# VHH binders against c4kar8, part 183

Target 1, 263 residues: c4kar8
Amino acid sequence: MAELSTPSPASPAPLDGGRGDELEKFTLRGARQILQLLQDLITHRGLITAHTGGGHSFMTAVLKVDEERGRVVLDPSPDPQANRRALAAPRLTCVTQLDGIRIQFPLVGLGEGQDKGRPALFAPLPAEMLRLQRREFYRLQVPLAHELSCLLKAEDLARKPVEVSARVIDIGAGGVAVVVPTGAAEFVIGGTLPACRLALPDGEPIELDLEVRNLNRQTQRNGTEQLRVGLRFAALPRAADTRIQRYIFKTERALNAKARGGL
Below, E stands for the ipSAE of ESMFold2; O stands for the ipSAE of OpenDDE; V2 stands for 0.75 times the mean of E and O plus 0.25 times the DockQ between their complexes.

## First folded at step 11 (VHH)

Design x21 (framework vhh_7n9e_1)
Fold by ESMFold2-Fast, scan of step 11:
Structure x21 (fold): chain B 263 residues (1-263), chain A 126 residues (1-126)
Amino acid sequence: as target 1 above (263 residues)
Amino acid sequence: DVQLVESGGGLVQAGGSLRLSCAASGFTFSSYAMYWGRQAPGKGREWVSGISGSGGSTAYASSVKGRFTISRDNAKNTLYLQMNNLKPEDTALYYCAREWPSSYYDEWTAEYFQHWGQGTQVTVSS
């Protein structure tokens, strides 16, 4: 039996397999699920940003799903150069949103032709689509009145140990986001901060290991900078996990009660 | 304009070594963490390693830990990746970046792509 040539799969994975595996629960691989989601994009007239690499992208939309031929039909760009870049690219990364849910998928093997006498782009159905359910990425925005802090053990710009009390701006089951002044300490994505201390109300600080997941340097309107650091809980004892979940639940309940009349 | 220029790739036999360089310009190099990523043909981008602005902290993907060493020379605005005991699975286009997306969906962000170099090809033969 002759071996069939298949399109190369496209699946951006910016970090090692452990983090990629966390996205698996949001990844659709069933043919029926993929077809339904693409049809939902057509029904809601969802605009898609297709990234061709090198800082280039173009706006498109799914015009049609051709189930018999196993392909999607896309609206070409009015810019001929954008279409040429797309056709030359080994893959497109398509990003869109449906009812506040982020949807992302790769397209490989892009071709051009006509649909009902009009120019069109064609690609095989994606093997997978990412649908980020926002509720599973729920982050409690921490009230300023709670003065929630995390004592970070890091290094300063001179490579000397430093302890930074960072304000916690959001918290979820998997981690926290904190704010530090730019230059207070150095961070690197993938780095581990051991034996940090998360101060929660109603108990002793929780000692935990944190992994740096993201860094975002923000310039405020007055020209000052602050660094937002996203930190993952590397591993938590059950007692610590229970305390964090209890804090989130209690605070969310109190915020909901306040919104409904200050109860 | 931010510019990143990778060099040092080539063809090497399994078990061999290569040293990659990334020449940076257009920003205060020492104020930024820097990263090495790679992309094999038909695969997505993979984070390989990172180093803090001063060089005091480093991080590595599990697949390269113990074999690769990231370093920097802030006086020369240059980032390095020493690759030892290379395997055929290390075959990829290697590129440096000033920023790294923290998750799959962030990789498309135009702001991150603006600060990535064109890359240097590494091919490891069996």
Scores: ipSAE 0.585, ipTM 0.847, lowest interface PAE 1.4, mean pLDDT 79

Design x22 (framework vhh_7n9e_1; at its last look DockQ between E and O 0.43; V2 from the best seeds 0.00; counts 0 for: unsure alone 64.5 < 65, grease 24.7 > 24.2)
Fold by ESMFold2, look of step 13:
Structure x22 (fold): chain B 263 residues (1-263), chain A 126 residues (1-126)
Amino acid sequence: as target 1 above (263 residues)
Amino acid sequence: DVQLVESGGGLVQAGGSLRLSCAASGFTFSSYAMYWGRQAPGKGREWVSGISGSGGSTAYASSVKGRFTISRDNAKNTLYLQMNNLKPEDTALYYCAREWPSSYYDEYLAEYFQHWGQGTQVTVSS
């Protein structure tokens, strides 16, 4: 009969939602825990986004941990400007995912040098690392072969409407992250993009309204720069939510089966 | 070298108006979306408003919508916040930024937010 309450997607956190204190229970501060987690990232060849501030980030990886000297060694960017921004930043905010869990840690005191005759970036070990195991933070890293895209209805630099087909790089219950060429369109955090279309591998595209929640000029591992846009689903019909969850589950299962079959 | 310098704060009675400015240098100002944030004593950082690089798109927190207007002058490399019908709840240190890492999608990034400007104090008396 008539229901007084219905199941709905988890409510998205507001902009600047004051959730810093809630993250303390996910914060690792033990030296041995930190070293082990960094070593796990090295072993799994985890791709790391390093945020240099000011709306810029670059892709990197931890190459090694020098326990005796208390430092980490990072892969530099082939883009010299990305490296200059990293070296000038008071801190790098490193973000990655390991075994479906989001990992975040700061690096301060970054310097440049050589490791085995190759350029490298060095920093003291982080004093803390976040290991965020919560369902609402999970994001599936979309396989390139799936060709997931989202048609964004935005504005160009001349304030004219433009449609941009953006590649979806990750997807979760509350939204997607996409990349577009820099200069293709303009965005602002807090802005809304009505009537966008998310294309999954099967079925018709999903029409939905998106809110911009993150905006970064990101330097890729090959040195090229793209605009990374984090987008929240403003309202998501139950059928659309079900399709997205099914896609995530099936893709996770397929990726896990491939990993097991490789043994 | 990126610099952001806020000005225009002060003491004002409730119902009054102020216009904040943010002078930007050291980067191509028109290429970046810009933001105003504020922090009241004993409260966390609060996103107030944002504007796209060209100025074509704006966004506002619900607490200020209809009262505050963000704008920019790309020829002068200056960001503005026109604040009307001020309330005691608007009392805060106001600052501008070219990044706002707090996001629903990437909520955990809020802990590592960094701020470039020194801020300008706005105090609204009853």
Scores: ipSAE 0.677, ipTM 0.875, lowest interface PAE 1.0, mean pLDDT 84
Fold by ESMFold2-Fast, scan of step 11:
Structure x22 (fold): chain B 263 residues (1-263), chain A 126 residues (1-126)
Amino acid sequence: as target 1 above (263 residues)
Amino acid sequence: DVQLVESGGGLVQAGGSLRLSCAASGFTFSSYAMYWGRQAPGKGREWVSGISGSGGSTAYASSVKGRFTISRDNAKNTLYLQMNNLKPEDTALYYCAREWPSSYYDEYLAEYFQHWGQGTQVTVSS
């Protein structure tokens, strides 16, 4: 008998595509559950990152669930190129959060048209939605007010060493996602960035080696493009791990307190 | 449309060498990192190597590090994989890709990216 195994953030799975059955435990397939979750995203004005393949994505939102036609209506990008990529894609993969829980779902058969006289994107309701309820999959969305940054040591497009101060957009036990201006530096999945410095609000910057695990060219809601880089902590001393976890829990608590009635 | 065409595979004895090529079209080749992956019969896809857009940075799976060398010629829109000291365990369909799914940030997305070539078969006999 095969048993599912999820490696810890310090011992991640190899770079491969075979994780579907591990995620089955978190997959919703009931029509009512899917409709309710999509409606919750509308109610909470959840921003969605829609991945169009080839390392590209754009920011969108669910505008409407048309239950009678079995369709979801999405806000198109102000960038026509992002919309063309989405329409040409065999599949859109949508990623968002609701109450700190990561939600992912596919959309197949994307079309373009109008809703109440305004441009809109349409897709059949997804047959499945992933709702990651376990802490090991948790990623804290970093508040902009914290101005969390990571100083990356990389190479520019001319193969010269460069230091880039990248804004940290999310953080978990195993790594961070950062934003890099397009063209500021080059990255390759599997590559190591040595001696980077992660600045947390409390205390000295943490020096660490980071492995590039994901690259994404994201079109923002204002139509501009940014490079999002997913970075794994290659090795993390206990003291650094404790500081990162403390920051995550403290920030999550503060965000939950604000959401409950405004601090 | 993105098009990737692999070539250079074949049958080789253990300890031998092969050089794979990938001809790319339909996108600005120099603006993208490129990857080599492989899939053995009855197994999932395995990441082998990657190279940055300019060619300044490379990465390798531990199983091939020191034996394989990835390179690119941006003027010819071509990606290469020089494979030395081949082992029977290297037997697989080899393909190039403009992207690679990973297990950290967006592992669920892995099954939705399809900008990969059709592959070239490498068979290593003992």
Scores: ipSAE 0.643, ipTM 0.870, lowest interface PAE 1.0, mean pLDDT 83
Fold by OpenDDE, second read of step 12:
Structure x22 (fold): chain B 263 residues (1-263), chain A 126 residues (1-126)
Amino acid sequence: as target 1 above (263 residues)
Amino acid sequence: DVQLVESGGGLVQAGGSLRLSCAASGFTFSSYAMYWGRQAPGKGREWVSGISGSGGSTAYASSVKGRFTISRDNAKNTLYLQMNNLKPEDTALYYCAREWPSSYYDEYLAEYFQHWGQGTQVTVSS
């Protein structure tokens, strides 16, 4: 009577952490690579949005990389409250873009001090930096001179319909980021804003539905609080998509030409 | 300090209902949109629902739309999630949050958000 050894249940295939693996390919962990990327940010004077948590962020820049001390020097916010939040945060999430590629990195152990007699924030070098080379994530920083705006149809705190004209700060194939005065309207991530109007320089506004994907409160240098709203194009007509793409392409070319001294 | 405490989870049969609660403290509750997320075993955190500060605007993931209802009582600083017609795939640790990562980078940014509760376990049996 041959004891049929019941086959040991096959260990469930490791749930293919496939998304995590996809992120790894975009993650820089090499010290040299990290230093180079930080130096590139310095060279290009890349503005960084530093998220402190709680939906709060401030604009900063990498001022210096101190390799000897293994630290990065950041430009402090002109808002003392933002700096306090940053210092109190266990972690900063820094987000920026270089050459259309989104860069994200954490900073931990933030401290304040002085660099060359100027107030500065200090943090140890990031252990990793995410460089997302996906085209779908590319966002063009909109030149101020273009004065892109988006008319948002939303509700105010009293649940009354309001129209808010918001300045577009960045645009990509998938959506726009806008700034609105705090309290101008209520937003919720995942919410839909119907029949909004995106104004491009090349013609009539584009009517489209927008989905709220991100909310960040930002304090400006003047102490005014603004809400940055990341919006996805929920339903974009083909013609509108083409116009947006054309605008992005044209603007990028112009910016690059200017950077090369051609304009 | 921001504090979020989830409750109301448990074991329920498929087709059953649960109501989750999240008690919030340490901030002006009505001034913030609030969110529910969940994390199934072996999966990342996913967005479930959101509600504006006033409660006037709500949003739902497609997977839960029509089954779940988010609400809030600002007087009680409490967020709710009514879950009806629960399915085994709804099994997860449910979190309330004051912030949520961008949808473009949810999987990458989730770890950077600090204002989560400890979660409440929801288990839906077949």
Scores: ipSAE 0.440, ipTM 0.794, lowest interface PAE 1.1, mean pLDDT 85
ESMFold2 (binder alone), look of step 13: mean pLDDT 80; pTM 0.808
OpenDDE, look of step 13: ipSAE 0.361; ipTM 0.763

Design x23 (framework vhh_7n9e_1)
Fold by OpenDDE, second read of step 12:
Structure x23 (fold): chain B 263 residues (1-263), chain A 126 residues (1-126)
Amino acid sequence: as target 1 above (263 residues)
Amino acid sequence: DVQLVESGGGLVQAGGSLRLSCAASGFTFSSYAMYWGRQAPGKGREWVSGISGSGGSTAYASSVKGRFTISRDNAKNTLYLQMNNLKPEDTALYYCAREWPSSYYDEYVAEYFQHWGQGTQVTVSS
């Protein structure tokens, strides 16, 4: 009666091994780094989505970092129920961004109290903070020598259709930032600019619809005012997407090669 | 100094209407796009609508499109938001702004703006 040794079930290979290593590259664990990043969030007044679990979240902000006590001070929700959920949660997952970089960090041991006579939430400093730059949101600073331009179809101050040739200053998979002279056209965030033309170095201009996502007035050193317009690709054909991606990749490689002492 | 003062909020029943106003001062009103935003309890500030300086271009959040109408009177330095067919989910503090922080990461981040009014409370009762 040969005891058929039932083969011990092969422990499932930790699927998490490879993804974990990539995430480690983006994880801050140094106390100084964490403190600096939290301070940056304060400085930039970044709003944070705090997830309490169960599909619930609330908006908060870091109000203060208390280094002496080793704690972070958060803005409580105006919703008492959200605060109750937060306090009851074993862990908060905080998500925000700074300078186009997604930041995620856990908070454990949330408590409520007062800071300078105002209601506040308190938690120990996070042990780690994740900084992730998604490739899809990466924006390439366009070299001046490439002379990328975008022909914008917009309206002027008199509501007349105008075409404005705008210099592209950065480009990503999701859109472009351009600069236009102040007063050249009117823009509104959320507005659509139809049938615009993006000029890439590698061929004919790409026709596409653009959505205005950001407007920033900038005064140059010479006193000239310019408008920086952030534009999202509203409807991008697949072929156009491929061309844009190729341009970005090619340009990045060239820039990196140059930075390494290459050509 | 830039000043924005919102008014016109109140309590209204579902399906009702309100008209918000924002009085602007301290800058050339017609030279700037203007925006409405709102903040519901426990939520962040969300963009509602925008209008160009001349009023020729308008934009709306999907949640309010077809129900809300943004307009402006540049002679009066006043921004308006006509809100029709109001819903309980429209309950929020409504703000007007000269600038709106918008990015490709709207789902994850909002910025504090300085050129922002004190807001007017809109409460929609079911």
Scores: ipSAE 0.176, ipTM 0.640, lowest interface PAE 2.2, mean pLDDT 83
Fold by ESMFold2-Fast, scan of step 11:
Structure x23 (fold): chain B 263 residues (1-263), chain A 126 residues (1-126)
Amino acid sequence: as target 1 above (263 residues)
Amino acid sequence: DVQLVESGGGLVQAGGSLRLSCAASGFTFSSYAMYWGRQAPGKGREWVSGISGSGGSTAYASSVKGRFTISRDNAKNTLYLQMNNLKPEDTALYYCAREWPSSYYDEYVAEYFQHWGQGTQVTVSS
C-alpha cells in the first residue's frame, strides 16, 4: 500500500487589517433586527467604544433611536477634541458587548446638535450590525470591584525598563485588555512583553508572556484619555488557562445572577 | 490633519537593498508607535514591522525578521525601513501607518477608518 502525503502544517495568519467574508455569517442586515439590537443596547445601558481612526476612540452610548428621522442619538464626549475627531471621521466603528457577545457597527454621516436642549451626536441608522456569537470572541467585562490588574514589564520613553500595574478591563480565553495612563510606558503592536504577572483573586499572580495586538488612545466618559492595550496570551500553561477560565466562569455566573435580580 | 508620505521604493535585483522613508506631519510623532505594512497585487494588507515611539522596541513579521530593520528619527518626524537581501516575494506597495488594525480573528475586529499613507512601490526582480 502506498503511503499518504503528510498534510502541510497550518501557518498562523499574519497581522492583517482586512475584515474578510468570514464575518458575513454574523452580520445582521434586517431593519427589525437592527432596531431591536439598538434598543437592547439602550435598555442595558451598553457602553460603546467609538473608534474615530488614527488610533483614537471615545466612550459613548446610544441614548435614543429616532425611527421617524431614521437616526440614532449618541452621548457626546465631554472632551471637545474627541467630538471633533468623530465629526471629521468619514466613518465611526462602534464596538460594544451585550452579555459578553461582541457587537460592532459602522456609523456614517455623524452630525452634532441638541436633543431636548442637551448636546447630542446624530447618525443615520446603520445598514448592518455585527453580532459575534462565538465563544472565542467572548470577552468578560471585568467588574471594577475585582480590581484585577496585570503587572506589565515594558519600556518607558527613555528606553529604560519599567513595571506598570495596568487595570484589566476585559478578559477572554485568548487574552486581556488593559488600560494604562498615556505616557506610563511604550508599546508596539507585535511586540512581546515577557514575564508579566496577572493577578487573579484567590491565588498567586500568573506569570505570562503577552503579545501586543491592539493599541488605542481612548477618551473615557469623564473626558480623560487612557491608553487601551490589547494583549494576547503567547504560550499559556494549562494550569494558568484553567485558572483564567475558572475566573471567567465564576464571574459570568455572578453577573448573570445580578442581571436577573435587577441592575 | 495627519499626513504620511512614503518614498524610497523602486526596482531592485534579488539580494539587493532599499531604504524606505515615511515623512509624518500633523501629530506628535514621538508619542506614537509607527508601522510598515505592504500589499502585494491581488492580496490584502500584511503587517511587516513596528517601532515604539522612542524607538526602544521593535517587532517584525517572521517573513522579514533578520532582513529588514525598522528605525525612526523623531527630530525629523521620519520613519525608515532598511530592506536587505530582498526577495521577489517582497514585491509590494509599502505603506506607513500610525495604527495597525487588529486581526478580526482576535479580540478586536479591524477598524473601518485608518490614517495610512499612499504607499511606495517595491519591485524585486529575480
Scores: ipSAE 0.634, ipTM 0.858, lowest interface PAE 1.0, mean pLDDT 82

Design x24 (framework vhh_7n9e_1)
Fold by OpenDDE, second read of step 12:
Structure x24 (fold): chain B 263 residues (1-263), chain A 126 residues (1-126)
Amino acid sequence: as target 1 above (263 residues)
Amino acid sequence: DVQLVESGGGLVQAGGSLRLSCAASGFTFSSYAMYWGRQAPGKGREWVSGISGSGGSTAYASSVKGRFTISRDNAKNTLYLQMNNLKPEDTALYYCAREWPSSYYDEYDAEYFQHWGQGTQVTVSS
């Protein structure tokens, strides 16, 4: 009676997930970590771009985390069509930023309802959240009151040189993000914008070269489309770097003081 | 719906040339910058080149600069990539895209920014 040794099921070959491994270090799967990060998004009133697929997205925010029910509450779009798309989507990809760090998380099983008598979207808590700590430099969200601007030297659709005054929305040691009206100029990722002028509150504008690193079209709640342009400092004079760093430090300190009730 | 269809890939010897095409539909082609990317086996998607809507501005990855030329024909809604002096390391599936994620974007972004074609395979033999 030869005991047929049942071959031990071959352990599935580790998925050779080379790049998957790189993202794993940035992926939060712990329930506590996820809850904390969602709570942080609430606390900071972080705006979230929710992608529904097909190139469609809407702006939302986390309104509440319901730990008891294991769900997140989202602000619905003012656009009923966006909400319909969201509800029909098998998955939402939520993208936001906290403290200059990009956060991404999936939501599945979206439903609509009411929270405290207001329309809301509901989804189960995400199983994972991606916190991409890839930025070398912290990016300060620029207070609206500072009215930072960057004069961009670009080309229009007719390839004519144009100057576009863009509002700076965030700034770091490595670059700035700005918003421009759609169609104001042409941009291409990897392109250089020479001799731009960054206006800081503390003095004369800084002349610098900028490299386009990111382009995002954003539809505002009012239906207006804006282009967010992520720009890297291509060549930053030392004096300019010092001024930028000083501005960031001073602003952060002021914001922190205000948050602590000191102002 | 946005549609992008790549073509022109194939097998070529090192030092050879290929011209890729991307036919675009479902949007105002001239109003968007367009990009080429590639994905080598076991690697993630890599940005290769970009061109502004009018074609006035172009950009290239350092790895392809001086060898590749991006162009577009807005009348034909077509994006092109002329690839010269091809190397084995250029072997990849090449994609055209209307949007390109930042260096901070991951594959999850690519899933929703589905303004990518199916790709065309380029294989460069030694």
Scores: ipSAE 0.204, ipTM 0.661, lowest interface PAE 2.2, mean pLDDT 84
Fold by ESMFold2-Fast, scan of step 11:
Structure x24 (fold): chain B 263 residues (1-263), chain A 126 residues (1-126)
Amino acid sequence: as target 1 above (263 residues)
Amino acid sequence: DVQLVESGGGLVQAGGSLRLSCAASGFTFSSYAMYWGRQAPGKGREWVSGISGSGGSTAYASSVKGRFTISRDNAKNTLYLQMNNLKPEDTALYYCAREWPSSYYDEYDAEYFQHWGQGTQVTVSS
């Protein structure tokens, strides 16, 4: 699958998956725009998944932008191993969302120290940030109160069939991201999970086939590790598509109403 | 530290076969899905195949389905790719990886892999 590959660093194509010309229109390179976007992430307390390579990531947040010194201050992981992986990585790929819009940026030259007497990670300001604003790429961050789940049919580490109730952390028109405890089941990118059941409010679960598109071992803010699984809807019936879109729209409206009410 | 070392490439005639190997060290091999990718001259990286940690699940790119077989030997920390009925279009540097970058719902890939081998060259003549 071409969609599952990225160019090598030495290729003439961009390092961001070979769609450089298309991605350029979503890429922010202006210093003022970058500073404003980072400040928006701070204001909205946006959680950032920092990928350290090797299928590992940790949950962080931007604590501060130091414009004078040209650097960002990040919340370290409570897991020392995650911090050691981050410091050893030549590059962090930071991924987050702001109002459902995917934001991605690199950090290079990570260091550690203290900010106001508390442990912190430091990195130079990114030279660019990607902001994917198209509706078709929109992903709703699922409110914890909704307790959205997807029952996955998979295989455990002993090659036995297993059903895993996975928490849905985001949902879009094309798929869901879920989290499962590390070791609960095995997944492989490109594999299909048949007859899974997505539980949405106000109705019976939706039965659908899911294709595994992404796997990442994520260290949570409490220091525990979970497997984050990105899943594409392989065969989505029109009725199911309608229900998913209604859930997304309804939840967006409720979240926007809540934000407007908070002065 | 994580190390992946590929071997088994070479020059073959169209219709021929090769078996690639990837020796892994520095991590609990059986706990990770493993992947084969390739890069042809002047082209980007292409995902070829994947296998789950236990070996119970596999996946293949459409271009190689039915011709290539991925397998693993967890006791030896080794990943394999059996390539049959090779075509000139299969000419590429082949490498193994512990992760594969991709997006959840779209084609905007995030490159956040680090543990890729140096590769082994496969050249298929017609």
Scores: ipSAE 0.636, ipTM 0.861, lowest interface PAE 1.0, mean pLDDT 82

Design x25 (framework vhh_7n9e_1)
Fold by ESMFold2-Fast, scan of step 11:
Structure x25 (fold): chain B 263 residues (1-263), chain A 126 residues (1-126)
Amino acid sequence: as target 1 above (263 residues)
Amino acid sequence: DVQLVESGGGLVQAGGSLRLSCAASGFTFSSYAMYWGRQAPGKGREWVSGISGSGGSTAYASSVKGRFTISRDNAKNTLYLQMNNLKPEDTALYYCAREWPSSYYDEYTLEYFQHWGQGTQVTVSS
């Protein structure tokens, strides 16, 4: 297993290509800062989604930081296949949140072993962690009861136009994530879906252009495969932006009130 | 056992052209979007282009748009990248991929991508 060299401050981060400068102010490289953030994740029992490549991920957590050996100890998946994918992957991309702040970090050189007689995954301490203190990375998890949908205008395998009503699973200032059955339509990262229609509870659908940003395949418990599609708002009119922001604010406020026993 | 094999790289002068190929096996090629990415020495991995399963939709990084053309031949299970008006800045190891790393940000970012081979080296001299 080859180790990645740490990029010099003058070099673009491997993580970021041409956007290294924009992410640098959110990148933690100090050993003390990295250790403190990992300890904060342990203290708050933060759940981590670990992406193993190929559109696969599993849920884990940092169990402890072994400073003497310079490594983190992670909770293995109960799914042996997920653990095999993780161990075979050249890197894991770990994503979590702490107090609403999005945190991302790579782990390279994952190994398997035991911690106090229990199975565990081990990796060297990350050389860098992203702590993204930007509002545009906030995503509201859409309540199932809202039945929020987006009508996507796409193409099938035969290049024929299709309309797919996709369930919106999260929404933010910059876009939505939707789920579609595998094979319902074709998507390509970087592609544009014109004249889609986002249905909000408060009125008529919003017509908007969407850009495909990410794709992730998920197999459900019933054996059906679904595709999660991340979509950026390409050209959002002021009125549409205002309606989306109002929906997010109103829904967040209602969820907070419900948690406090308001309704 | 998904396998992707890149070829067609080489040394070329600035302003020249190259055509890269990627031979795919082990999966239903036409059912998947395909991508080209590159990594220059000392730089991060950069998304270059993508094409939908049918070839009906394509996408390009701004740095290559107008100069590069992605295409596919589903009968031959082969992905192509036609590179025209090459610049020294295009010097990199080029990879094809069935999947591109998910962006966890609002813009294009590189985290990780899976490839099944060693890539093909493109060197542009001036």
Scores: ipSAE 0.552, ipTM 0.826, lowest interface PAE 1.4, mean pLDDT 80

